# VH-VL binders against q92529r149to334, part 25

Target 1, 186 residues: q92529r149to334
Amino acid sequence: LGPGVTYVVKYLGCIEVLRSMRSLDFSTRTQITREAISRVCEAVPGAKGAFKKRKPPSKMLSSILGKSNLQFAGMSISLTISTASLNLRTPDSKQIIANHHMRSISFASGGDPDTTDYVAYVAKDPVNRRACHILECCDGLAQDVIGSIGQAFELRFKQYLQCPTKIPALHDRMQSLDEPWTEEEG
Key: E = the ipSAE of ESMFold2; O = the ipSAE of OpenDDE; V2 = 0.75 times the mean of E and O plus 0.25 times the DockQ between their complexes.

## First folded at step 26 (VH-VL; framework fv_tafolecimab)

Design CC3 (at its last look DockQ between E and O 0.21; V2 from the best seeds 0.00; counts 0 for: pae E 5.3 > 2, placed apart)
Fold by ESMFold2, look of step 26:
Structure CC3 (fold): chain C 186 residues (1-186), chain A 130 residues (1-130), chain B 106 residues (1-106)
Amino acid sequence: as target 1 above (186 residues)
Amino acid sequence: QLQLQESGPGLVKPSETLSLTCTVSGGSISSRSYYWSWIRQPPGKGLEWIGYIYYSGSTNYNPSLKSRVTISVDTSKNQFSLKLSSVTAADTAVYYCARDSWYIVENPVYGKTSSYFDYWGQGTLVTVSS
Amino acid sequence: EIVLTQSPATLSLSPGERATLSCRASQSVKDYLAWYQQKPGQAPRLLIYWASNKATGIPARFSGSGSGTDFTLTISSLEPEDFAVYYCQQRSNWPTFGGGTKVEIK
């Protein structure tokens, strides 16, 4: 990826994820992101309508999702995807919305028939802890965004395998979403 | 091992509806991160994607064919089906079903899914002639 | 619609020779390009995904390269089973395929 790939998308907000993604099967992970999109779209004016039609909230999923943070909701942002991070900035002011290192991101989903114009990703940061972040990506862009994230994951993993091994810094390792120490306390 | 098999009539009259079924074995059609596609190939020619279905029933179709295509799924039989209406001689082709994914990526710690057609059926020739 | 143009249409070679196949997209598809092999009477088989990653079970002699609009599939030393038609396919939007390159015995 070099310096990364940049997209202009709409940030809709995030919602806290109260369980480790490591402890959940794949179907449950995708249900969590779909429910997160549904809740954020209901709360944000002008969000696209397929998720607005969904009537009954899943009570099984309500115990997994926490409070939402709608700061910056509806704002157009510059999303830069690289092997190092997902970086979210305003396009004109360089204000940082979020910066998520690849080690802190567990997965992403989007561009499927049920979430055609959305990408959701689960990451940790100091402000929101573990949260699902929602992006609105119009005109087929969601497929491009999810593909770029997948490529970044793969390239980061290949780079890791090619470097001489050494013990990572303790604090960097302990801040991972999937670190067993973090799951024990959560 | 996952296998896909097309079935249906090999001969269809012009203006009628082509109907095919794909049976999935060695795996579940309700798989976590896969779509199920139909792709066709006229004899001696290239490949054309027709559309896909997710096990929930959600579909997406090639814009050039959208007005004539219906894809459906029966999870209890582990099958998905294609209907193509108002056929002409131009619809004569080998029809393939294939596994398709393009929507979910995971950090390599958890694994990942392919985002391309990784499993194909053997194909079935459908001839439009009267 | 994103159009993929493959060249050459036919590549006549002997076993042991290097084959180089080209695929050019009408607009950037980044690295979302796959290569398939199709033998007579068979379905296509996935060779390469994300421009350069080999699919499971694909021999080392196959490699892919390129990004954006210009992509290459290379077979370093042709074996008898490699004489087939090769297709590229993009997934930057809804899938489209190239017209194919037939690799035939000289």
Scores: ipSAE 0.046, ipTM 0.473, lowest interface PAE 5.3, mean pLDDT 79
Fold by OpenDDE, look of step 26:
Structure CC3 (fold): chain C 186 residues (1-186), chain A 130 residues (1-130), chain B 106 residues (1-106)
Amino acid sequence: as target 1 above (186 residues)
Amino acid sequence: QLQLQESGPGLVKPSETLSLTCTVSGGSISSRSYYWSWIRQPPGKGLEWIGYIYYSGSTNYNPSLKSRVTISVDTSKNQFSLKLSSVTAADTAVYYCARDSWYIVENPVYGKTSSYFDYWGQGTLVTVSS
Amino acid sequence: EIVLTQSPATLSLSPGERATLSCRASQSVKDYLAWYQQKPGQAPRLLIYWASNKATGIPARFSGSGSGTDFTLTISSLEPEDFAVYYCQQRSNWPTFGGGTKVEIK
């Protein structure tokens, strides 16, 4: 991926995920991301796909998905995908909306057949804790975005396998321990 | 409609290198959405994945074939190719090129990328014979 | 390597009958399982992806189920065109296929 791949997409916000994705089966993880897309699309005015009456979410999903953060919702952003991170920036001000280290991203998916223009990914950051971030990717970009994320994951993994002794690899394994982000009271 | 077509010699001598090309039409190979794979099927047998390439040239090979396999991509021609060196009779098979599609990716620490083959070439028989 | 074992190897049925095909993985593949149909002289055709999702243009009589290590492809009522070989496929470390189940006319 070199310096990374950049897409112009719309950021719709994020929703907190109260459970570790590692602790969930694949089906549940998929459902969570789809539900997250649905909820955020419903919450953000002008989001495409909000129109279909969706079945009420299962009690289980409701217990896993927390509050939404709709800061920057609806904004066009530059998404840069690299082996290092997903970087979300405003096109004009170059303000960083989020910089999610790839090690902090556990899961990414496209939408369901009704939400094909959406990409969701689960990441940990100090601001949102563990959250599912929703991107609107128009004109077929959704699959490209997912592909790029997948490629980044794969490349990173290969790098890890080639250099197992390098500190970042150990950190990636150790950060897999649900250590509560202790707020370093700085 | 996306179409994949395999091309190359149908006969290869033992110890030589099998060379095939897959031409993609109706879509761009430079799409970031897909991997491009080679799969083979010996006569009357099952399917074996050989390897894939991304438009950037990133490759992954079946461990059983890794030492003999090279996959390359030519984005200008909308093609990707397979080379299999040191062939034997065991390499006689119908060779397919296919597109890998995925909608879900996982961090390898927690899981792996999910993909399936949604488009296939018609396949080309390659016979290894002296 | 994840090994996929399909059973039975051959399934002899009549048109209109229900076909149940099994695919067992040597280890959990989560829902990352696909099913393919292959007719003689043709390339495999994707039927099911992610264990239970039908590919575009696949008739309603086809359904997939299962998770983890045990998966099932069901054809509710066999049509003449359904007599073929069916393969399951997983993608973990690298893609692997099952040995196939031949559905043939009784």
Scores: ipSAE 0.052, ipTM 0.678, lowest interface PAE 2.6, mean pLDDT 87
ESMFold2 (binder alone), look of step 26: mean pLDDT 90; pTM 0.922

Design CC4 (at its last read DockQ between E and O 0.37; V2 from the best seeds 0.00; counts 0 for: pae E 2.1 > 2)
Fold by OpenDDE, look of step 26:
Parts: C-alpha cells; structure tokens; sequence
Structure CC4 (fold): chain C 186 residues (1-186), chain A 130 residues (1-130), chain B 106 residues (1-106)
C-alpha cells in the first residue's frame, strides 16, 4: 500500500460506540456494525439500505450504540487508506473530515447481504470519541475498500513485529486504547 | 467466468520443495477485493488452508506451515505460486488454489477475519515419494 | 484457532429424504460460516455463505441456518447428485474447515 490507496466514497456519518470493541465478542462486534449501518442509512436521506423493515434492535445493541453524528452525511469524499491512517477529505481535499490513525481503528466490516455497498469501521477520535463510521461504496467498491483496510492492518502489524524495540508490550497497547481521551484542558 | 488452474509437478521427492502455480483467467489477480489462497486436501482427509497472497505481495500463512511456505504473485502473468519446502509424505495431497472473498477485517491483534472461497481450481495431486 | 465440528460424520439416506447436517464452532463466528459441497474427484463448491445465503446456481433445496456457534445445512429432498461430502468453513486468524459430513446413499 506504499503511499496509500484512495477511493471516492460517500460518507454517511457515524454513531458513537459506548463500549470497547475489544471487550466484545466477534458476534457482538458484527452486530454493532450492522446495526450502525442500519441506523445511519435510516437517518440519512437517499441512503439505499434503508428500505427493508429491519427487526427492532436488541436492547443490548441499543445500550452500546450512542448518538449519531451526521455531520458531512451524504457527502462524496476522498478516502485514503494507508498503514498510517484512514483519511477522509472533501473532494477538493481542502477540508479534512476525519483522520483516523490506524491504531485507533479497532474493527472494520462490510455490510450484510442487504447492505453490500457499505463499509463500517470503529475508530477513536477527539471529536466523536469512539464511533462507528459508515461509508457508502457503490458499484462493488465496498469490497475493495474493506480489502484495502485489511491490508493496511496487516502491513502495520507486520511492521510492528519487525521492530521489536518499539513493541509496546501487548499489554500496553491494550491499555492505551482503553485510556479515556483525557481532554487536554487547553 | 473466473477460472483457476493449478499446475506443477505431480511428484516430489522427500526433503525437496514442492512448487505449484495457479493461473487465473477470466479476471484479474490485481483486484483489491480478493485474496488468493492455497488449500490442500490429503487423500481421504479434510481441507487445510495453507496461506494467501494479496496482489501487492502481502502474505499470510497457516501457522502450522509458516516456516516452510512461500507464496508469491506475478501480476503480469496473472498467476500466484506456492512453494512448500522440506516436504514429507505428510504433504501428499490435492492442492487447490482458490479465490478468497472477504468482508470483515479486524485489527490483527484481535485475529478475526471473515471470508469464504467462491472460486476453486480443479486441484492437482502432488505425491511425495522417493 | 476456531475448531469446527461437523456431525454426523456420515449420513446415510435415500433419495427424496431430508438431510440435516450440523456444524459447531468452538467460538462464535456470528453468521460468517460457509458450506461447501465436494463430490468425488472434484474441488469443493461453495454452497452457502454467511450462514444462510445461497451461492450462485445453488438449488433451492439447499438451505443454511444458524448463528454464533451452531449451524445447520439442510437439503430438503435429496437428489442423486447431492450425495457428496459437505464441509463448513470459517475464518478467524486463518480459515479452518470442519471435518466434513459424508452424505451417502442408503
């Protein structure tokens, strides 16, 4: 992935995730991302995935998913995927919507069979805290996007393994992700 | 229609290196959407995943075979290859190449991915014998 | 490593009968389970993906169900061409397959 790969996708917004993905099992993680896609698609006008009557969300999922941030929802964006970050920018590259460091991304998935054009990923940032971000990727691009994310994860991981001196103990990595973003009181 | 075809010697001597090539036709190996996997099946036994390669050359191997396995890709030829070193009789199997369609990626530290194999080669029998 | 256990190992049935095959995962895989059919001398063929979705060209008599750790492949009425070995598959860290269920003619 060298300098990274760039896609043109639609950003649909994000939903706060109130629990660490690491603390959840795979099934729950998957359910969270699917539910997030569903909720955002329902909330954003013109989103293609909104039409099927979905089962009411489980109480559990409702407790994990917080408020939606639909800022920039529906906007076409430039998504750059690299080993460093997922960078979301306006098409003219003048405005950064989000820059999520790869270390801050815990989980990424495609949609379900009914939402195959969607990619969701969970990231931490100062604005949204921990949130699931939803991307609409048309024309089969979703699989390319998720593939690229996967490759970025893998490459980054390999790089870490090769640099033994900087390998914070797996324990320290797990702790750093659970550390609440201390609001730097500026 | 996408087609995969395995090729290589059907007989390998013990301690030598097994070499196979998978030729992909009807589609490009340089797709960002897929991994390209090798899977083997000993006679009368189940299936064992060997490893995969991405078009960029990124690889992942079964931990049980990692020390002996090398997978490479030649995008110009639309091929990817398998090398398995230090073979023994236990490596006698039908070897399949397959396209790996994946939909979930997780931080490798968590070790969870989800995929399935939607296209397979016909397989090639490799016998390890003196 | 997630271990997939298939049962029964062998299922002897007659044409027209219903076949029910089980796959149990050692850990939850959500609905990310695939089923394959393998006939003698042939490569595996994808039947079901995501636990319940039929692959292209798969007859309606095949169906998949389940989530988490318990999955089922059902053949509503066995055709002569359905006598084969069936494998379930998941991917966590690396892909793993079940041991297979042989559906044979009684």
Amino acid sequence: as target 1 above (186 residues)
Amino acid sequence: QLQLQESGPGLVKPSETLSLTCTVSGGSISSRSYYWSWIRQPPGKGLEWIGYIYYSGSTNYNPSLKSRVTISVDTSKNQFSLKLSSVTAADTAVYYCARDSWYIVENPAEGTTSSYFDYWGQGTLVTVSS
Amino acid sequence: EIVLTQSPATLSLSPGERATLSCRASQSVSDYLAWYQQKPGQAPRLLIYWASNKATGIPARFSGSGSGTDFTLTISSLEPEDFAVYYCQQRSNWPTFGGGTKVEIK
Scores: ipSAE 0.454, ipTM 0.816, lowest interface PAE 1.1, mean pLDDT 89
Fold by ESMFold2, last read:
Structure CC4 (fold): chain C 186 residues (1-186), chain A 130 residues (1-130), chain B 106 residues (1-106)
Amino acid sequence: as target 1 above (186 residues)
Amino acid sequence: QLQLQESGPGLVKPSETLSLTCTVSGGSISSRSYYWSWIRQPPGKGLEWIGYIYYSGSTNYNPSLKSRVTISVDTSKNQFSLKLSSVTAADTAVYYCARDSWYIVENPAEGTTSSYFDYWGQGTLVTVSS
Amino acid sequence: EIVLTQSPATLSLSPGERATLSCRASQSVSDYLAWYQQKPGQAPRLLIYWASNKATGIPARFSGSGSGTDFTLTISSLEPEDFAVYYCQQRSNWPTFGGGTKVEIK
């Protein structure tokens, strides 16, 4: 794979998001992620304890959320986070669940008290269009995943500010600004 | 109980290098969950973020200061440090270390990231004078 | 490059009164705004994150509201310990803080 950090997490599925996340306020984006987690958890047999809803879905949420894709739901997956992408693969078969370039990812959240074991991120790809992807993580791992995604955004943006037409070779820039991101085994 | 404590010289001469260390106790600087920042406050003025370091050694700096700033980490001592070169009287400030918490992140071209500092050191005054 | 403008610069109030502090961003920061309290000689203390969520151990009299560009910190009934400087903070490309509002005893 290239440089990056890899986690083993459970993929729960995704739900199409029919509106741009930038057109939505924080309250609405939060409701979307919580509803997406709830719908996916109800649909995946053997998921960790169900995410309980506080209120029924609003008419607004029904107009924003589309069809679920549960093709790989419930599988342990390899999540690799790099400045280039979030790459989701099954560990044993190398099936690609998704490969999301950092430019195509608008939003990620998780690890806070209300979503301690979950990461939700919104990205575009040719198969799922704009969708909210749900990952189930163990204690504290959700926070680690969010920290790593944040680092990937920061490093990519830093590279963009330095050379906006093309990203220079990572080894040239890493020596001048940051130490290598990846560890021995990625 | 996480605690942060700044240490280093309180007086620095102009053109020299300001050097501070933050010691973290009750938690690990090797955590992948958090970022570790330096923030300063000139007397009678507001707060200015200097930069952060991640456990991997990766850094990011305030653009107004980046030519003079180096932040580093020593995981064996559970510490991270600040060096600010070529100081002037304008660098006189109380210097804080702080834990930077990110739970919501967005593509910076599309939106903004939620970042807030939930733990702060006591602060140390550094005076730059000859 | 988001500038946070706090108003008023100073609030002179008595214990028991309601304090209302304003923070305005030069462009939208969604709800990603934090509030801090700083007493003389002390480090800032996190009060509010995500515009309206109280940090651990923060008294019920503190509340935050707002979204986008306009944010408010409210102290419903001032206690003697609440006389301090309050800062708002956001992060777009890097963290920036407002200039502060000093809440002082009238």
Scores: ipSAE 0.460, ipTM 0.731, lowest interface PAE 2.1, mean pLDDT 82
ESMFold2, look of step 26: ipSAE 0.014; ipTM 0.564
ESMFold2 (binder alone), look of step 26: mean pLDDT 89; pTM 0.920
ESMFold2, fold request of step 27: ipSAE 0.272, 0.415, 0.032; ipTM 0.692, 0.730, 0.603
ESMFold2 (binder alone), fold request of step 27: mean pLDDT 89, 89, 88; pTM 0.914, 0.916, 0.910
OpenDDE, fold request of step 27: ipSAE 0.285, 0.402, 0.384; ipTM 0.706, 0.800, 0.796
ESMFold2, last read: ipSAE 0.362, 0.242; ipTM 0.721, 0.688
ESMFold2 (binder alone), last read: mean pLDDT 89, 89, 89; pTM 0.913, 0.917, 0.915
OpenDDE, last read: ipSAE 0.349, 0.392, 0.384; ipTM 0.783, 0.797, 0.794

Design CC5 (at its last look DockQ between E and O 0.29; V2 from the best seeds 0.00; counts 0 for: pae E 7.7 > 2, grease 19.8 > 18.9)
Fold by ESMFold2, look of step 26:
Structure CC5 (fold): chain C 186 residues (1-186), chain A 130 residues (1-130), chain B 106 residues (1-106)
Amino acid sequence: as target 1 above (186 residues)
Amino acid sequence: QLQLQESGPGLVKPSETLSLTCTVSGGSISSRSYYWSWIRQPPGKGLEWIGYIYYSGSTNYNPSLKSRVTISVDTSKNQFSLKLSSVTAADTAVYYCARDSWYIVENPVYGTVSSYFDYWGQGTLVTVSS
Amino acid sequence: EIVLTQSPATLSLSPGERATLSCRASQSVYDYLAWYQQKPGQAPRLLIYWASYKATGIPARFSGSGSGTDFTLTISSLEPEDFAVYYCQQRSNWPTFGGGTKVEIK
């Protein structure tokens, strides 16, 4: 294992996701991330956006997304991606904005044609419950960020195969993805 | 635009090592967003994934072939290569290189990668024959 | 290992007809399924990813549907260039492909 890969990205904020991502089809999960980016970009003064005019959200999307948390909106942050977690810190590294264990992340996307400068991921934590977190990345960096997240998932799965968990632990993980919040700090 | 091209000998003797190279043009092999795969197809048969490599050198192989497969990358030449040792007639196939595009999705235990092959080489037939 | 079973093995149809190809997984692969077209002497071509999303440049007559274990590729009105073998593919662990469906145009 290495200590991870660190990026400096812009944190735009997060928006609460009111349903489990497992209960939604893939098309809906993708629409949620697009809508989340759109809402946060409209709410953050001076946000570096590249969005085309969007359609009004459906009643389904409005029922799935809750309140935004813009506490650190627009702030450059240090994002460290490792096989253990996604760690978001302030520039001086004195304050943790969020630390998401890989098993608490249920969806991630970004760097494709529709979200060229953005990475969005849905994760649980004690502060924001289940929320979609939005990162703004410049000049193709979104592809690098989402790629590093993907590599971390692949490596963690390989580690799981080398030291497999017993059957009861598998059941616990399946249930935790459907639950609103768990206390898993490490 | 992005293109992949296989090259290497078309005839390999039994028990020897099959060696192929894939040259990537119109794009960089050093992208953090992609894996680079080898896939084969015996004549008249279906497709079998052999393995992938990430530009850093990290690999993963089909468990059925793992003991005989080595995949390597040369980022300075924008190439990745396949070696398959101890070949038999069963290894006669068209060999393709492909780019592996992916997204993170849920699974029962951990978040995982869902992927698909968006760019393929033209393929090269390798015959294992005396 | 996740086994993908495609049916029918061969589908003989006339131009203008609707083709329906089935892919069944041995366990749930959620929506994480891709479809490929392979014409004689050519490499596979990506048609559909994530069960229902068309790849760049794929004609509107191609569509995918399904989730979990049962998936369908539909060609709404066959054209002569659609004579090919079609494969489904998943990657929940490591990639596996179905055995293929050959579409023959009468």
Scores: ipSAE 0.013, ipTM 0.579, lowest interface PAE 7.7, mean pLDDT 80
Fold by OpenDDE, look of step 26:
Order: sequence, then C-alpha cells, then structure tokens
Structure CC5 (fold): chain C 186 residues (1-186), chain A 130 residues (1-130), chain B 106 residues (1-106)
Amino acid sequence: as target 1 above (186 residues)
Amino acid sequence: QLQLQESGPGLVKPSETLSLTCTVSGGSISSRSYYWSWIRQPPGKGLEWIGYIYYSGSTNYNPSLKSRVTISVDTSKNQFSLKLSSVTAADTAVYYCARDSWYIVENPVYGTVSSYFDYWGQGTLVTVSS
Amino acid sequence: EIVLTQSPATLSLSPGERATLSCRASQSVYDYLAWYQQKPGQAPRLLIYWASYKATGIPARFSGSGSGTDFTLTISSLEPEDFAVYYCQQRSNWPTFGGGTKVEIK
C-alpha cells in the first residue's frame, strides 16, 4: 500500500463511542459497529439499505454510543487508505473531511448480512473524539475497503515490529492508543 | 464460477519439505476482498487451519505451524503455494486451499480477523512416508 | 485459541427425523460462526455463515441459530444426502474448527 489505495465511497457521518474499544471484548466491539451503522443509516436520508426492524438496542450499547455527527453525511468522498492513515476528502480534493492516523484506529468492520454495503471504523480525532465512522460502499466495494484497511493494519504493525528497541509491552501499546492523537508532522 | 485446485506431490519423505500449489480460476487472486488459506485434515480427523496469504504477500500462520510454514502468492499465475518443512507422519493429511471471506479487521494490537471459507478446493492427499 | 466443542460426536437418526447439532465456543464469538458439511471424499461445503445465514444453494431444511458461545445447527427433516460430518468454525483470532458431528443413518 505504499502510496495508498483510493476508493470513492459515501460518507454517512459518525457516532461517538464513549468507551475505549480496548476495554471491550470482540463481541461487544462488533455489536457497537453494527449498531452504529444501523443508527447512522436510519438518521441519514437516502442511505441504501432496507433495515429490517432490528431488535431494540441493548442498554449496554446505548450507554456506549453517544451523539451522532452527521456533518458531510451523504457526501461522496475520496477515501485513501494507506499505512499512515485513512484520509477522507471531498471528490475535488479541496476539503479534508477527516484524516485518521492508523494508530488512532482501533477497530474496523463491515456490516452484517443485511448491511453488507457498509464499512464502519472507530477512530480518535480532535473533532469527534472517539467515534465510529460509517461509510457506504456501493457495488461490492465494502469488502475491498475493509480488506485494504486490514492490510494497512498489518503492514503498519510489521513496520512497528522492525524497530525492536521501541516495542513496548502489549499493555503499554494498548495504553498508548488511549493517548491523545498527535498529528505526526508529515 | 470460482474454482480452486490443489496440486503437488502426493508423497513426501520425512524431514523433507511439503510443497503444494493452489490454482485459482474463474476469479482473480488479486482481490482485496479475500484471504487465501490452506487448511488440512488428517485422515479420519478434523480440520486445521494452516495459514493465509493476501494478494500483496502478507501472511498469517497458525501458531502451531508457524516455524515450518511458508505461504507465497504468484499473482501473475493466479496461484498461491504452501511449503511445510521438516515433515513427519503427523503431517499426513488432505490439504485444502480455500478462499477466506473476511468482514472484520482489528488494529494489530488485537490481531483479529473474522471470516469464513466460502470456496474450497477438492483437496489433495499428501502422505509422509519413507 | 478459541476452542469449539461440538456435541454429540455422533448422531444416529433415520431419514425424516430432526437433527440438532450443538457447537460451544470457549469464549464469545458473537455471531461469527460458520457451519460446514463434509461428505466422504469431499471438501467441506459452507452451509451457514454468521450463525444463521444460509449459504447459496443450501436447502431450507438447514438452519442455524445462536450467539455468543452457544450455537445450533438444525436439520428439520433429514434427507438421505444429509448424512455427513458437520463442522462449526470461528475466526475471532485465527480460524478454528470444532471436532465435528457425524450424522449417520440409524
């Protein structure tokens, strides 16, 4: 992914996640992203997906998911995935919607079988704090997008491991992800 | 229709390296949507995942086999391969290649992928014998 | 490693009977569980993914249920072609399979 891969997708907005994903088990993380997709899609007019009546959200999920930010919702964007970041831009590349450093992204998933055209990822940024960002990926792009994110994660991790002198213990690595995101001066 | 086919020697001597190739047809291996996995099944036993490769060459192996396993990909041939070194009788199995459809990725801190295998090769028996 | 335990190991039934197969995970895998059918001399075939969704071409008599740690595959009425070994599979860390349940003719 050297220069990164770019997709054209629709940004649907984000929803605040009030708890660290690291503090949650895999099942809960998955539930959070699915619920986030559901909530944001319901809130955004024109979002594709016949959402079958989902079971009422659990009290737990309601306590973890905060307010939605629907700024730029419904906008077609250029998504660039690299080992450095997920970069979301307007189609004309004039405006940056978000630039999420890979280290700030803790979790990414596709939708459930009923929402296969959606990708969600949890990232930290100064504007949204910790939030789950929702992407609508049409024409089967969702799997490509999530695949690219996964690959970026793997490559970044391998790069990190090549610097053994700076490899913190697992617990330290996890703690570092909770630290405020500082823009690496590119 | 996507098809996977395993090929390689059916007999390997102890301490040698098992080598298999999976040829993919009806679809491109250079898809960002899938991992390509090797899975084996000893006679009369269950299934064991060996490892996977991404089209870019990124790999992940079963911890129990990691020291002996190498998976490679040749996108030009639409193939990916398995090498298992220092084989013993315990490595006698039907070896399957499979497409791995994945939907969840986690930060490497977690090291987690969630997926299932939607397409399989027919499998090839590899017997380790002197 | 997530361990999947399938029960029973062998299920002896007659055609037309209902088959209920269990898969238990050592820890929660939410709904990321798949079921496979394997007939003698054949590769496994995907039956169910995401705990309850049928793969393409799978007959209606097959159904999957469950979440978290407990999962069930049900065959409502066994057909002769359904006598096979069934495996559950998860991939929360790396892919692991259950030990299988053999459905055999009584």
Scores: ipSAE 0.373, ipTM 0.795, lowest interface PAE 1.6, mean pLDDT 88
ESMFold2 (binder alone), look of step 26: mean pLDDT 89; pTM 0.921

Design CC6 (at its last fold request DockQ between E and O 0.36; V2 from the best seeds 0.00; counts 0 for: pae E 3.6 > 2)
Fold by OpenDDE, look of step 26:
Structure CC6 (fold): chain C 186 residues (1-186), chain A 130 residues (1-130), chain B 106 residues (1-106)
Amino acid sequence: as target 1 above (186 residues)
Amino acid sequence: QLQLQESGPGLVKPSETLSLTCTVSGGSISKRSYYWSWIRQPPGKGLEWIGYIYYSGSTNYNPSLKSRVTISVDTSKNQFSLKLSSVTAADTAVYYCARDSWYIVENPVYGTVSSYFDYWGQGTLVTVSS
Amino acid sequence: EIVLTQSPATLSLSPGERATLSCRASQSVKDYLAWYQQKPGQAPRLLIYWASNKATGIPARFSGSGSGTDFTLTISSLEPEDFAVYYCQQRSNWPTFGGGTKVEIK
């Protein structure tokens, strides 16, 4: 990926995820991301795909998905994907919306067949805790975005294998403990 | 519908280089959501992954074959190719090209990467013989 | 390298019978396991991905289960067209396949 790949996408916000994605099976992870996309699209005016009446969310999903943060929702952003991070910036690059270290990203998914223009990823940050971030990627760009994320993951994994003694192993051990996100009281 | 088709010589002499091309139709190879893989199957045996290439040219090879394998991509032709050098009788196999797909990715630092092969070529038999 | 061991190597059954195929991983692959069907002279066909998800066009009689190191492919009632070789596959570091299970007619 070199310096990274940059896409212009729309940021729709995020929704808190109250459980570690690693502790969940694939079906549940998929459902969570789909539900997150659905909820955020419904909440954001002008979001594409909000039109289909969705079945009420399961009790389980409701217990896992928390509050939405719709700050910056609907904004066109510059998304830079690298082995280091997902960086979300305003188009003029003056404001950072989010900088999610790759280490903090646990899961990424495309949308379902009805939400093919969406990408969701779960990341930890001080502002949103653990949250699923929703990106609207039009014109088939969603596949490119998710592919780039996947590539970044793989490259990072290779780096990890080459340097097993470095930080990711420790981070993996630490994150295996479903420790509740302790709000660092700044 | 996406289609993959292998092409190349069906016979290669020992010590020579096996060369195959996979032509992709019904979809662009330049899509960033896929890896393009080569997989082989010796007669009557199981499947062995050889390697893959990303549209950007990034490659990954099976460690057992890494020293002999080169995969390349030509986005203008919507093709990717395999070269396997210094072939022996052990390299006799049906060679498949396949699309390695993912819709969901997980950070591999937590265990594994996720992909599967959703589209395959028909395969081409390559025999290594004098 | 993650090694996938499939058992049994050969499964002899009659049409209408239930087939249970096992795939064991040397290390945890979570639920990132796929199953393929291969008929003679054909390329493998994706059956199951993510351990339990059916690929497009796959009949309901096929099901996958398991997580971690132990996985199962089940064919609830064998049809004549189901007699084939089945492979499990994982994608960690690099893709590997099991040795296959041949489902043959008794």
Scores: ipSAE 0.285, ipTM 0.765, lowest interface PAE 1.9, mean pLDDT 88
Fold by ESMFold2, fold request of step 27:
Structure CC6 (fold): chain C 186 residues (1-186), chain A 130 residues (1-130), chain B 106 residues (1-106)
Amino acid sequence: as target 1 above (186 residues)
Amino acid sequence: QLQLQESGPGLVKPSETLSLTCTVSGGSISKRSYYWSWIRQPPGKGLEWIGYIYYSGSTNYNPSLKSRVTISVDTSKNQFSLKLSSVTAADTAVYYCARDSWYIVENPVYGTVSSYFDYWGQGTLVTVSS
Amino acid sequence: EIVLTQSPATLSLSPGERATLSCRASQSVKDYLAWYQQKPGQAPRLLIYWASNKATGIPARFSGSGSGTDFTLTISSLEPEDFAVYYCQQRSNWPTFGGGTKVEIK
């Protein structure tokens, strides 16, 4: 993976996830990401409309998803994936939309037959707290993005295993992914 | 269109090595989101996963076959291959190659890649007989 | 090894009838379960992934349900092309397949 791989994708926005992904079963996590895609697609003009016709979510999903942040919605962005982070920048590279260290990302989903043009990932950052970020990745690019994220996870994990003095950091990484941001970060 | 095609000898003698090649066309084997698997089906029986390879060379094998299985990849030829040593009549089967596509990836401390076989070769019968 | 037990082994039905196929895992596989259809002389075809999601081009009459250890494939109204063998497959660990359910014409 090296210094990273860069993709040009469309950022659709994010939706706060009010509970830790670790506390949710797999079925709920998948439903959350699909509902998040549906909500941002309904809110963003010109988003690909495959998910715009969904029925309203269950009461469970409504209690788990919070408010949307559409500040950069609909923009083509540069997504750089490395073993260190997912970095999202505006087209002119003057503004970082988000920089999510791998330790702060719990998972990514997309590129399957039902979400062929989308990638969703859940991460923590000081601005959006824990949120599901939605990318529109047309023409088979979603599969490439998912593959690069998976490879970054695997390579970073192998790096941590090669440094046994980092075993306590693995515990800290899990706690950081599940913990809410504190007010002391400002 | 992505296509997978098995090739190799249809008849192998007991104690010898079964060797098959899967040629991938209409797509690249080198993409990061795929495992490339071998799966077999004895005549009149169900399916058994043999193992997979990632394009980087990393492998994972069915524990019951692991001591006899080698899977390799040649990215320059867009191919991956199966070697099964010390075969017996019990290894007679239709052998399939398949693409195992990643749709969810998780931080390794939470779980594993969730993937399924979305493209299969036509299958090739290999008979182990003296 | 995670063992998948499919029942019944054979399901004899007429076109237009509803087919219900069962798959039970020896331990929880969460929703990491797929269903495949295989016709004689052909490779398996992916029908359902993640227990309930239809693969591309799969007719509406196919549906999957269940989680944990108990899973069901339903064909709401059998068509002539649906008479085949169906396999479940788990991916919570290295892949294993069920023994299959043959759906045949009565």
Scores: ipSAE 0.216, ipTM 0.680, lowest interface PAE 3.6, mean pLDDT 81
ESMFold2, look of step 26: ipSAE 0.111; ipTM 0.623
ESMFold2 (binder alone), look of step 26: mean pLDDT 90; pTM 0.923
ESMFold2, fold request of step 27: ipSAE 0.166, 0.104; ipTM 0.619, 0.648
ESMFold2 (binder alone), fold request of step 27: mean pLDDT 89, 90, 89; pTM 0.918, 0.920, 0.918
OpenDDE, fold request of step 27: ipSAE 0.025, 0.208, 0.277; ipTM 0.624, 0.735, 0.756

